# VHH binders against q9p4d8: the designs that were tried, part 5

Target 1, 280 residues: q9p4d8
Amino acid sequence: MDFMKPETVLDLGNIRDALVRMEDTIIFNFIERSQFYASPSVYKVNQFPIPNFDGSFLDWLLSQHERIHSQVRRYDAPDEVPFFPNVLEKTFLPKINYPSVLASYADEINVNKEILKIYTSEIVPGIAAGSGEQEDNLGSCAMADIECLQSLSRRIHFGRFVAEAKFISEGDKIVDLIKKRDVEGIEALITNAEVEKRILDRLLEKGRAYGTDPTLKFTQHIQSKVKPEVIVKIYKDFVIPLTKKVEVDYLLRRLEDEEDDDATQKSGGYVDRFLSSGLY

## First folded at step 1 (VHH)

Design m7 (framework vhh_7b2m_4)
Fold by ESMFold2-Fast, scan of step 1:
Structure m7 (fold): chain B 280 residues (1-280), chain A 120 residues (1-120)
Amino acid sequence: as target 1 above (280 residues)
Amino acid sequence: EVQLVESGGGLVQAGGSLRLSCAASGFIFSSYAVGWYRQAPGKQRVVVASISSGGDTKYSNSVKGRFTISRDNAKNTVYLQMNSLKPEDTAVYYCARLGYSKWSTPYDYWGQGTQVTVSS
């Protein structure tokens, strides 16, 4: 997949391969986070007296990371979606002018607030080594949280590329559903139960393999194993459903970019417009 | 990197037939609508026919019933079967990649064109 080459970005096989690779990053980040207790104080608003900041310790640290990373072009990449878009700064590196492959409103499709809520309320309790506080590890805990959150955000928002690729390949079917505002119909059309089962089966096997690193047994500190079934549950309950939400939200707005389309436009979009106007 | 290569043009007499082919490379052919356009001497380029990624076809009024557009996704090729040719069909014929969205039209790539000449 090359973001400078739109045809490689909208290849469903390349998209699938990227999604499979992102599983590894997510699992390893969960394993890293699992060595620390839940530490609820990290997520509590105004728990610590941070100068000129209202929010949690995690909110502050994540926003600082995003501010720094924006300056080295992280958010110029079309697959990165910030949690705090209002803190981003100008890059000091030469700008990369990526070709537009997604709709004009793609950057407005952002479920990171929901990801953050689910992460702190559901995911952390499921993967943490214990339920209590761990005062000596607050910074390390929050750093591991950031890695988890950013990898989840990238994986879930990758649904925008899936949605665009499907719109191009199955546009006529999708256009009809969009005009009807048929959320359930769109979700059904983009859903493949067999593919989802394969994802969950693969995650179970990866969780078993990656969660039992024998080299950690020979160090002074042994990291906790994340239960493979917990990884599967997180994907089944949150990652896959949120990815579908991103796809549905993206598709529902997709006709906004079809300039001068009326409510009864013919299938094919620009093809019909070119034939009608004599333009090329 | 995106390439569209037309072939099959030539000289025919009025009432004759020609089949144009357009071989595509450098993009996912099955995901894009593709069209045929033509430009006669001293005139602007105009659309002739198009076919969607799903196989739905559209024709300009001047060729409807005489021309047939089709695609072979396995071969990354689009065809234009031209029957009952008229002298006014004389033009350079171009293959172009189209899309359903605004973001697909900046990627309207054109082939080099193939000359079709219909004698009286």
Scores: ipSAE 0.000, ipTM 0.182, lowest interface PAE 17.7, mean pLDDT 82

Design m8 (framework vhh_7b2m_4)
Fold by ESMFold2-Fast, scan of step 1:
Structure m8 (fold): chain B 280 residues (1-280), chain A 121 residues (1-121)
Amino acid sequence: as target 1 above (280 residues)
Amino acid sequence: EVQLVESGGGLVQAGGSLRLSCAASGFTFSEYAVGWYRQAPGKQRVVVASITSGGSTKYSNSVKGRFTISRDNAKNTVYLQMNSLKPEDTAVYYCAAYGSDFYEEWGYDYWGQGTQVTVSS
């Protein structure tokens, strides 16, 4: 996948390879976060009196990271979705203008607030070493959180590319549902139980392999840094459902670009998007 | 067992023609869209042409007017007629079949092994 070459972005094999690779990143980031206690103080609003900021320690640190990284073109990349888009600064590097492969409103499809909520309330308790505080490790803990959040955001919002590719391939089936605002119908159409089971089975095996010290292969007790079944549960309960939400939200608005053919053509070509999907 | 087998590749001089075939087995071919992809060494795979189950065709800008995709559902075969070949058309050509249920989030697709096309200048 090369974001400078639109035809590679909507290639099904490239999208699948990216999704499979992102599983590795998420699992490794969970393993890194698992070394620290839950440290609830990191996530409590107004726990620390930060000047000119309302929110948690994590909210502040993540927003500062995004402000800095925007200045070096991180969010010029079409697969990076900020948690705090309002804090982004203009890049001081020459801007890279990636060809448009997604709809004009793609940047408005953002479930990061929901990701942050589930991360702090559901994911952290499932993967942390313990439920208490680690006052001396707040920064290290929050940095591990940021890596987890950013990898989850990237994986979940990759659903925009999935949705675009499928709209191009099966637009006729989707268009009627979009016109009817049939959320349940779109969700049913994009749901494949066999594919989901395969993803969960693969995650279970990766969780066993990556979370376990190879030198312990010959012991009767194999200890994982993060329980593989917790990784599977997180994907089943949160990652896959939120990816579907991104896909549904993206598709519900997809006909908006149809109302301005000139704008769509100028954005990299409507015809080119259909050809680039590889799903025809 | 699902299988896609490409054939018809080879070496040809610039300006020449080749016809690629993709024979499908193990699934209801007539219900699937089929595409031709190509991959040159060190480059990513890109789509060149596709045909829906209903026969609608799409072409990449680089091959439009030179390549023609067609299908024969009775023979479970899709074809790519390549005319006015250029050195930049040199690549391994892959056949892939797609359905609404054939994507990792929405379904799977099926891929062939590929067939080499080399166009000399």
Scores: ipSAE 0.000, ipTM 0.225, lowest interface PAE 13.2, mean pLDDT 82

Design q1 (framework vhh_6qgx_2)
Fold by ESMFold2-Fast, scan of step 1:
Structure q1 (fold): chain B 280 residues (1-280), chain A 124 residues (1-124)
Amino acid sequence: as target 1 above (280 residues)
Amino acid sequence: QVQLVESGGGLVQAGGSLRLSCAASGRTFSSYAMAWFRRAPGKEREFVAAISWSGGSTFYTDSVKGRFTISRDHAKNTVSLQMNSLRPEDTAVYYCAADLGYEWYSTDSEYDYWGQGTRVTVSA
């Protein structure tokens, strides 16, 4: 997959391979976060006296990271979605203008507030080394949180590319459901229970494999860092459902980009959209 | 980012019906789970009903199950509560609430956005 080559971005095989690779990043980030206690003080609004800032320690640190990363083109990439879009600054590096492959409103599809809520209330308690506070490691803990959040955000919002590819491939049926505002029908159409089961089975296998190293001699190093069943539960309960939510929200608005004349020529103009992505 | 405004409250006799509506503003309405809570005089807020972000799942407290129906209209950005066979015990201020999550919650502290409430009085 090459974001400078639109024809590679909407290829379902390339999308699948990218999603499979993202599983590794998410699992390794969870393993890193699992070294620390839950430390709920990190996530409480105004727990620490941060000058001129209303929010949690994590909110502050994440916003500072996004400010810095925007200056080195992180958010010019079409697969990166910021948690705090209002803090982004102009890049000092030469801009990269990627060809457009998604709908004009793609940047407005942003479930990061939900990701943050689920991460702090459900994911952290599930993967942390223990409950309670670990005051001496708050900064390291929050850095691990940022890596987890950014990889989850990328994986979940990758649903925009999945949705666009499905819109192009399945056309008329999706268009009918969009016109009827049939949210349940769209969700059913994009859902494949067998594929989802294979994803969960693969995650269980990866979680077991990556959590232990059989060449290590010390007992503490050969134990699972994160329970594989917890990784599967996180995907089943949050990652997959939020990815579907991104796909449904994207598809519900997809006809906004179609012109009246395009609809008469190709049942919604989606073929012209694909070609305008730089195939010719 | 979401504002919620309730309407449809009023005075009704036992056995009657009322339809409450909650109008949400903001393009992310389809991304929220929505719920109705109520608070009777001198009592804490109680969960009444919830609907998932997609509208595919609905949940009810036992005391209203079979009498109340929650629904949502994504095109109009509204969630409605149809209340049938009303009882004096249903007298309360009714609040609509929105949560960022994909699933519903019965705990009021889990909801991020709240309306101002609409009063329902059921006379014997």
Scores: ipSAE 0.005, ipTM 0.366, lowest interface PAE 10.6, mean pLDDT 83

Design q10 (framework vhh_6qgx_2)
Fold by ESMFold2-Fast, scan of step 1:
Structure q10 (fold): chain B 280 residues (1-280), chain A 121 residues (1-121)
Amino acid sequence: as target 1 above (280 residues)
Amino acid sequence: QVQLVESGGGLVQAGGSLRLSCAASGFTFSDYAMAWFRRAPGKEREFVAAISWSGGSTFYTDSVKGRFTISRDHAKNTVSLQMNSLRPEDTAVYYCAATDEYSGLYEYDYWGQGTRVTVSA
């Protein structure tokens, strides 16, 4: 996948490879976060007296990270979606003009506030080493949270590329559903229970494999790991449903870019490239 | 029991034509997208053509565009591939495949046994 080459971005094999690779990043980030207690104080609004800031310690730290990373072009990349768009600053590096692959409104499809809420209320309690406070490790804990949140955001919002690829390859049926504003019909069309089962089965096996370090079997100290079943539950209950929401929200608006179209309803070149990849 | 049965393969001279057919049974044909794939000797399986559930959209790999035409007949539960201007490079076993409307982006769920096409120079 090369974001400077649009045909590689909507290539079905490249999208699949990216999604599979992102599973590894998410699992390893969960394992890193699992070393720390839940530390609820990190997530409580105004728990710490941060000057001129009305939010949690995590909100502050994440916003500072996004501010810094925007200055080195992180959020200029089409697959990165910020949690705090209003804190982003101008990059001091030379601009990279990425070709437009997604619809004009793609940047408005952002479920990060929902991700943040689910992460702090559902995911952290499921993966943390314990439920209490660990005040001497607040910074390390919050850094691990940021890595988890950013990888979840990237994975879930990658649904925009999935949706665009599906629109190009399956346009006629999707167009009919969009015109009817049939949210349930679109969701049904993009859902495949067998594929989702395969994803969950793969995650269970990865969780088992990555969570078990054979070299630790002979040590006196065994580090905490995330239960594989918890990883599967997080994907089943949150990652997959939020990815579908991103796809549905993207597709419902997709005809906005076709408003003054005369007869060229879709890009034949993109469709031909996907199909020639042997992945259709 | 889902079955896809291909027919119409054979030996043909370069520049000739063949029509492949795939008979589908065991599912509601009109709810499934249909495709043709091929595997040349010693090569990986390659996408050739696809047709949407309604027949309203068709898709082709660049190497066959303008030469091959995919079509479907809901009354007969068949999908067909009309192959014109055949080239030696088209020599392969051709497979019919089906995916339902709820299938994932990357996989076809049902496959036929294949029919052999040989194009001589």
Scores: ipSAE 0.000, ipTM 0.098, lowest interface PAE 20.8, mean pLDDT 82

Design q11 (framework vhh_6qgx_2)
Fold by ESMFold2-Fast, scan of step 1:
Structure q11 (fold): chain B 280 residues (1-280), chain A 123 residues (1-123)
Amino acid sequence: as target 1 above (280 residues)
Amino acid sequence: QVQLVESGGGLVQAGGSLRLSCAASGRTFSSYDMAWFRRAPGKEREFVAAISWSGGSTFYTDSVKGRFTISRDHAKNTVSLQMNSLRPEDTAVYYCAADEGLPYDYSDMYDYWGQGTRVTVSA
């Protein structure tokens, strides 16, 4: 996949490969975070007296990271979605003009607030080495949180590329549902229970395999180990549902970019017009 | 979508070539990722090659990489497997498969399968 080559971005095989690769990153980041206790103080609003900032220690640290990274073009990339878009600064590097492969409103599809809430209330308690505070490790803990959050955000928002690829390939069915504002119908159309089961089975195997790799062998009995079943539960309960929400939200707005003044150019015309625009 | 039909199998000498073809029926062919799998006598079914719905990505198992080439023709609703430098170990029934739905797992089994076509490579 190359974001400078549109034809590689919306290829379903390339999207699938990227999603599979992102699973590895997420699992590894969870293992890193699992070395620390839950440390609720990291996530509590106004727990620490941070000058000119209302929020948690994690909110502050993540926002500072995003401010710095925006200045070196991180958020110019089409697959990066910030948690705090209002803190982003102008890049001091020359702009890279990525070809537009997603709809004009793609940047407005952002479920990071929901990801952050679920991460702190559900995911951290499930993967942490123990409940309670670990004051000496607050900085290391929060850095591990940032890696987890950013990898989750990228994986979940990659649903925009999945949705666009499906719109191009199955436009006729999707267009009708969009015009009817049929949220349940769109969700049903993009859902494949057998594929979801296969994803969960693969995640269980990956989680198990990480525990048997020679380089990880001696960490299997450390308290920081994440149980494979917990990784599967996180995907089943949060990652997959949020990815579907991103896809549905993206598709509901997809016709906003299409001119519908030529009555003969419906779903077939939309596909052809979009592909021509994206490549030219 | 509903029906996949393989053809092109047969008997060939080691070092020879065969071209397998899979014809798909239905309007949704262009949205499917397509793959070839094979099953040798007394062995489990294994992945051989795959091509994405757009034709932009191809994947091969290590044992056939460089010898086999997968391609698709959207106008004819076909996917083909060109098999060169065939070995006795390539003897198997070859199956065409199509994947519909979420592009989440390329390694998983496909949704639709053909009946299979036999390939026999003699020493």
Scores: ipSAE 0.000, ipTM 0.132, lowest interface PAE 16.3, mean pLDDT 80

Design q12 (framework vhh_6qgx_2)
Fold by ESMFold2-Fast, scan of step 1:
Structure q12 (fold): chain B 280 residues (1-280), chain A 126 residues (1-126)
Amino acid sequence: as target 1 above (280 residues)
Amino acid sequence: QVQLVESGGGLVQAGGSLRLSCAASGFTFDDYAMAWFRRAPGKEREFVAAISGSGGSTFYTDSVKGRFTISRDHAKNTVSLQMNSLRPEDTAVYYCAAPLYDSEGYYWTESEYDYWGQGTRVTVSA
């Protein structure tokens, strides 16, 4: 996948390869976070008197990271979605002008507030070493949180590329549902239970393999740093459902970029427009 | 129900060209994306190319981009794969496939396809 080459971005094989690779990053970040206690104080609003800031210690640290990373053009990349878009600064590096692959409103599709809520209330308690505080490790804990959050955000919002590829391939079926504002119908159309089961099975095996010393034979007596079943549950209950929400939200607005399309010319018109834009 | 019949395979010298065709019957042709997969001797089946139901969108694996062209003929219910600049590494049995659309669009995996042709053999000699 090369974001400077649009034809590689909406290639279904490249999208799948990226999603599979992102699983590794997420699992390793969970393992890193699992060495620390839950430390609820990190997530509590106004727990610490941070100058000129209303929010949690994690909110502050994440926003500072995003401010710095925006200055080195991280958020110019089409697959990066900020948690705090209002803190982003102008890059001091030469600007990269990526070709537009997604719809004009793509940067408005942002479920990071939901990700942050789920991360602190569901994910952290599931993967942390213990439920209490570790006052001497708050900074290290928050750094691990940021890595988890950014990798989850990237994986979930990658649904925008999945949705665009699906719209191009199956536009006529999707257009009918968009015009009806049929959220449940769109979700059903984009859902494949066998694919989801395959993802969960793969995650279970990766969780077992990555959570143990690679020189040891994996046996029923070897303890993982994070329970593989917890990783599977997080994907089943949160990652996959939020990815579907991103896809649905993206698709519901997709006709905004298809001004004056006639129902009788829907599928061919969308596809031809994509090709004529030089994306293939 | 759905039947896919491939043709056009054969022997060709490196640098040559072949055109594969797949005749589809038993379903609403325009409703289905169609794909080509191949299995090289001693290897697993791999994705080669896919084309949308309308014929307007095409997808290729990186190793064949610029050399292979997938197309469809709605009047004849056929999908074709034009293979140019063939290499010995392209030697394989080529399969036509009709998938169900899935939530992730995993057109590159065997398990995503409900209907398969019997395959047509392509041999590229050095």
Scores: ipSAE 0.000, ipTM 0.125, lowest interface PAE 18.4, mean pLDDT 81

Design q13 (framework vhh_6qgx_2)
Fold by ESMFold2-Fast, scan of step 1:
Structure q13 (fold): chain B 280 residues (1-280), chain A 124 residues (1-124)
Amino acid sequence: as target 1 above (280 residues)
Amino acid sequence: QVQLVESGGGLVQAGGSLRLSCAASGRTFSDYAMAWFRRAPGKEREFVAAISWSGGSTFYTDSVKGRFTISRDHAKNTVSLQMNSLRPEDTAVYYCAAGSPEDLLEYFSQYDYWGQGTRVTVSA
């Protein structure tokens, strides 16, 4: 996938390969987070007296990281979605002019507040080493949280590219459903239960492989750092449903960029739109 | 990577039947949707039929619906296209393709791997 080459971005094969690669990052980040206790103080609003900030320790640390990273072009990339868009600063690096591959409102499709809530209430309790506090490791714990949150955000919001690719390839069916505001019809059309089962099966295999210390495979007992079934449950219950929400929300607005239905239909579908986007 | 090899092409009279087979090799064949496309002389490549990675969903272009049947054998790592009631208009080179498991796409640009093709000629 190359964001400077639109034809590589909206290719479903390349999108699939990117999603498969992102599974590795998410699993490794969960394993890193699992070395620490849950440390609920990290997530409580106003637990610590942080000057000029209302929120949790994690909220503050994540917002500061995003402020710094925005200055070196992180959020200029089409696949990065900030948790705190209002803290972003101007970059001091030379600009990169990425071709427009997504709809004009793509940056407004943002489920990071839902991701953050689910992460702190459901994911952390499932992967942490214990339920208590580790006062001496709060900073390291929060850094591991940031890596988990950013990888989850990237994976879930990649649904925008999936949705755009499907709109290009099957636009006529989707257009009818959008005009009718048929949310359930759109969700049904983009859902493939067989693909979802394959994703979950692959995650179980990866969780078993990556979560085990290789030296322990020669002992009588094999220990996993994160239970593979917990990884599968997180994907089934949260990652996949939130990805679908991103796709549905993106598609419902997709006609806002279409000035002329005749022009869109006459374009010849995927190839013509794809070539046109490459020039912008 | 996936390698695809087609077989079963040949000459057949109108109203006859022919079965095309596609043998796939590669670690993740079961993760791919499979499709048949065809190219008639002087025309562009067109979609014929597709089958999902699990074999549970099939799609056909209108002109072959009810006449052609696509099927998958996971044990033999093959995809077949049973072509019945053949017409002169079905004359083309037929290509086996493997693509994204995310969707059953009618667009040839969405398929990652292609066979070399097998020729089907239907005489009047």
Scores: ipSAE 0.000, ipTM 0.176, lowest interface PAE 17.1, mean pLDDT 81

Design q14 (framework vhh_6qgx_2)
Fold by ESMFold2-Fast, scan of step 1:
Structure q14 (fold): chain B 280 residues (1-280), chain A 124 residues (1-124)
Amino acid sequence: as target 1 above (280 residues)
Amino acid sequence: QVQLVESGGGLVQAGGSLRLSCAASGFTFSSYAMAWFRRAPGKEREFVAAISQSGGSTFYTDSVKGRFTISRDHAKNTVSLQMNSLRPEDTAVYYCAADFRGYESWDLSGYDYWGQGTRVTVSA
């Protein structure tokens, strides 16, 4: 996948490869975070006296990271979605003009608030080494949180590329459902229980493989750093449902780009026709 | 009605070549990913090769990489599998399949439409 080449971005095989690769990043980030206690103080609003800031320690640190990363073009990339878009600053590096492959409103499809809430209330308790505080490790803990949050955000919002590719390939069926504002119909169309089962089965195997020490003897009960079943549960309960929400929200608005006289010149359908003709 | 019709199967000697074709009708061919699967006697169906809707991405099972080439022709509504350096273990019934997925449409498994198959026998 090359974001400078639209035909590679909306290719379903390339999207599949990216999603499968992102599983590895998420699992390794969970393993890294699992070394620290839950440290609830990191997530409590106004827990620390941060000058001119009313959020949590994590909110502050993540926002500062995003401010710094925006200055080196991180959020110019089409697959990066910020948690705090209002803190982003102008890059001092030369501008890269990525071709537009998603609908005009793509940047408004952002479920990071939901991701942050689920991460702190559900994911952290499931993967942390213990439920208490580690005063001497707050910064390391929050750094691991940022890596987890950013990889989850990228994976979940990648649903925008899936939705656009699907709209291009099956426009007529999707268009009918969009015109009817049939949320349940769109969700049913994009839901495939067998595919979801395969994702979960693959995650279980990866969780077992990555989290265990193969040098331990057979007579020992081998413990993974993060229980593979917890990784599967996180995907089943949160990653997959939020990816579906991103896809549904994206698709429900997709005809907004089709309301103008020349909508086809700006829509994904037009891009797909150009790709099929070999002009790009 | 949707139809996938395979052709090009037959008997071939080890080291030989064979080209399978699949003619699609009854649906918008360019909107579907296409794949070839095979079933050897007494075994389950196995993935062989797939090609994306645009033709920009191809996928192969490890045992056929470098020997088989999948391609598609949107003008003729066909997908083809060029099989070179054939081995006795390639003996199977080969099936053409079309995939239009709802969720995670990137997944190449769980195809919507299947052909009846064409038999390939590679003698030792």
Scores: ipSAE 0.000, ipTM 0.178, lowest interface PAE 16.0, mean pLDDT 82

Design q2 (framework vhh_6qgx_2)
Fold by ESMFold2-Fast, scan of step 1:
Structure q2 (fold): chain B 280 residues (1-280), chain A 124 residues (1-124)
Amino acid sequence: as target 1 above (280 residues)
Amino acid sequence: QVQLVESGGGLVQAGGSLRLSCAASGFTFSDYAMAWFRRAPGKEREFVAAISGSGGSTFYTDSVKGRFTISRDHAKNTVSLQMNSLRPEDTAVYYCAADSYEGYFLTPEEYDYWGQGTRVTVSA
């Protein structure tokens, strides 16, 4: 997939391959985070006297990280979604002009507040080495959290590309459901239980493979740094449902870009976007 | 002021069912993971079941898995524990606990808020 070539971004095969690759990053980041205790002080608002900041230690560190990375074009990429959009700075690097692939409101589809809440309340307790504090490692712990959060955000918000690709391929069916505001019908149409089962089965295998020392593969006492079943549970309970929420929220608004009150403009905005991108 | 109030305890025969409820007030309910712990006579407090703030995730101790179901009602600010196929070893005082969105833990020491407990007695 090449973000300078819109046709490669909306190819369902390329999207699938990207989603499969992102599994590796998420599992690796969970393994890194698992070396630390839960460290609840990292997430508690006003736990530390941070000058001119109201929030948690993690909120502060993540916001500073996003401020720095915005200056090197990280958030100019169409697949990166910031947790703190208001802290982003102007890049000092030459601009990359990515063609528009998603609907005009795509940047308003942002579930990062939900991701942050679920990460701290559900995911961290499931993967951490223990439930208590590790005063010596608070900064390292929070850096591992940032990597987890950013990879989860990218994976979940990739649902916007899935939704756009499905709208293009199944537009008539989706349009009817959108006009009826049929949330359950949209969710059913975008859901494939067999595909979801394959994702969960693959994650179980990856979790087993990546979480163990290769030299211990043939021994009786194979240790896993994160229980593979926990990785599967996180995907089943949070990653997949939040990805569906992103897809549904995106699709419910999709006709806003197609609204025209005369016949000369009824041909569809996605074609106009591709022409404007220099694709044709 | 944060309060957790349990109800639904009582005496029941082995194989019977009970539904425990916990009413929460004084905090944003959806921001807290909710759990049930129990303390049997002469034993330490142990984890029974937990439910995430969103309600999307549930956790159970092995001895109750398949028999107990935890659920929450955001409109009523309640968490419930449906206890089926009760056994004499389930006899205990059951406690509702809340953990802030900043953390979620299976050990009693890590929970922010606790109810006073409701007694469940299962006769053989």
Scores: ipSAE 0.000, ipTM 0.107, lowest interface PAE 19.6, mean pLDDT 82

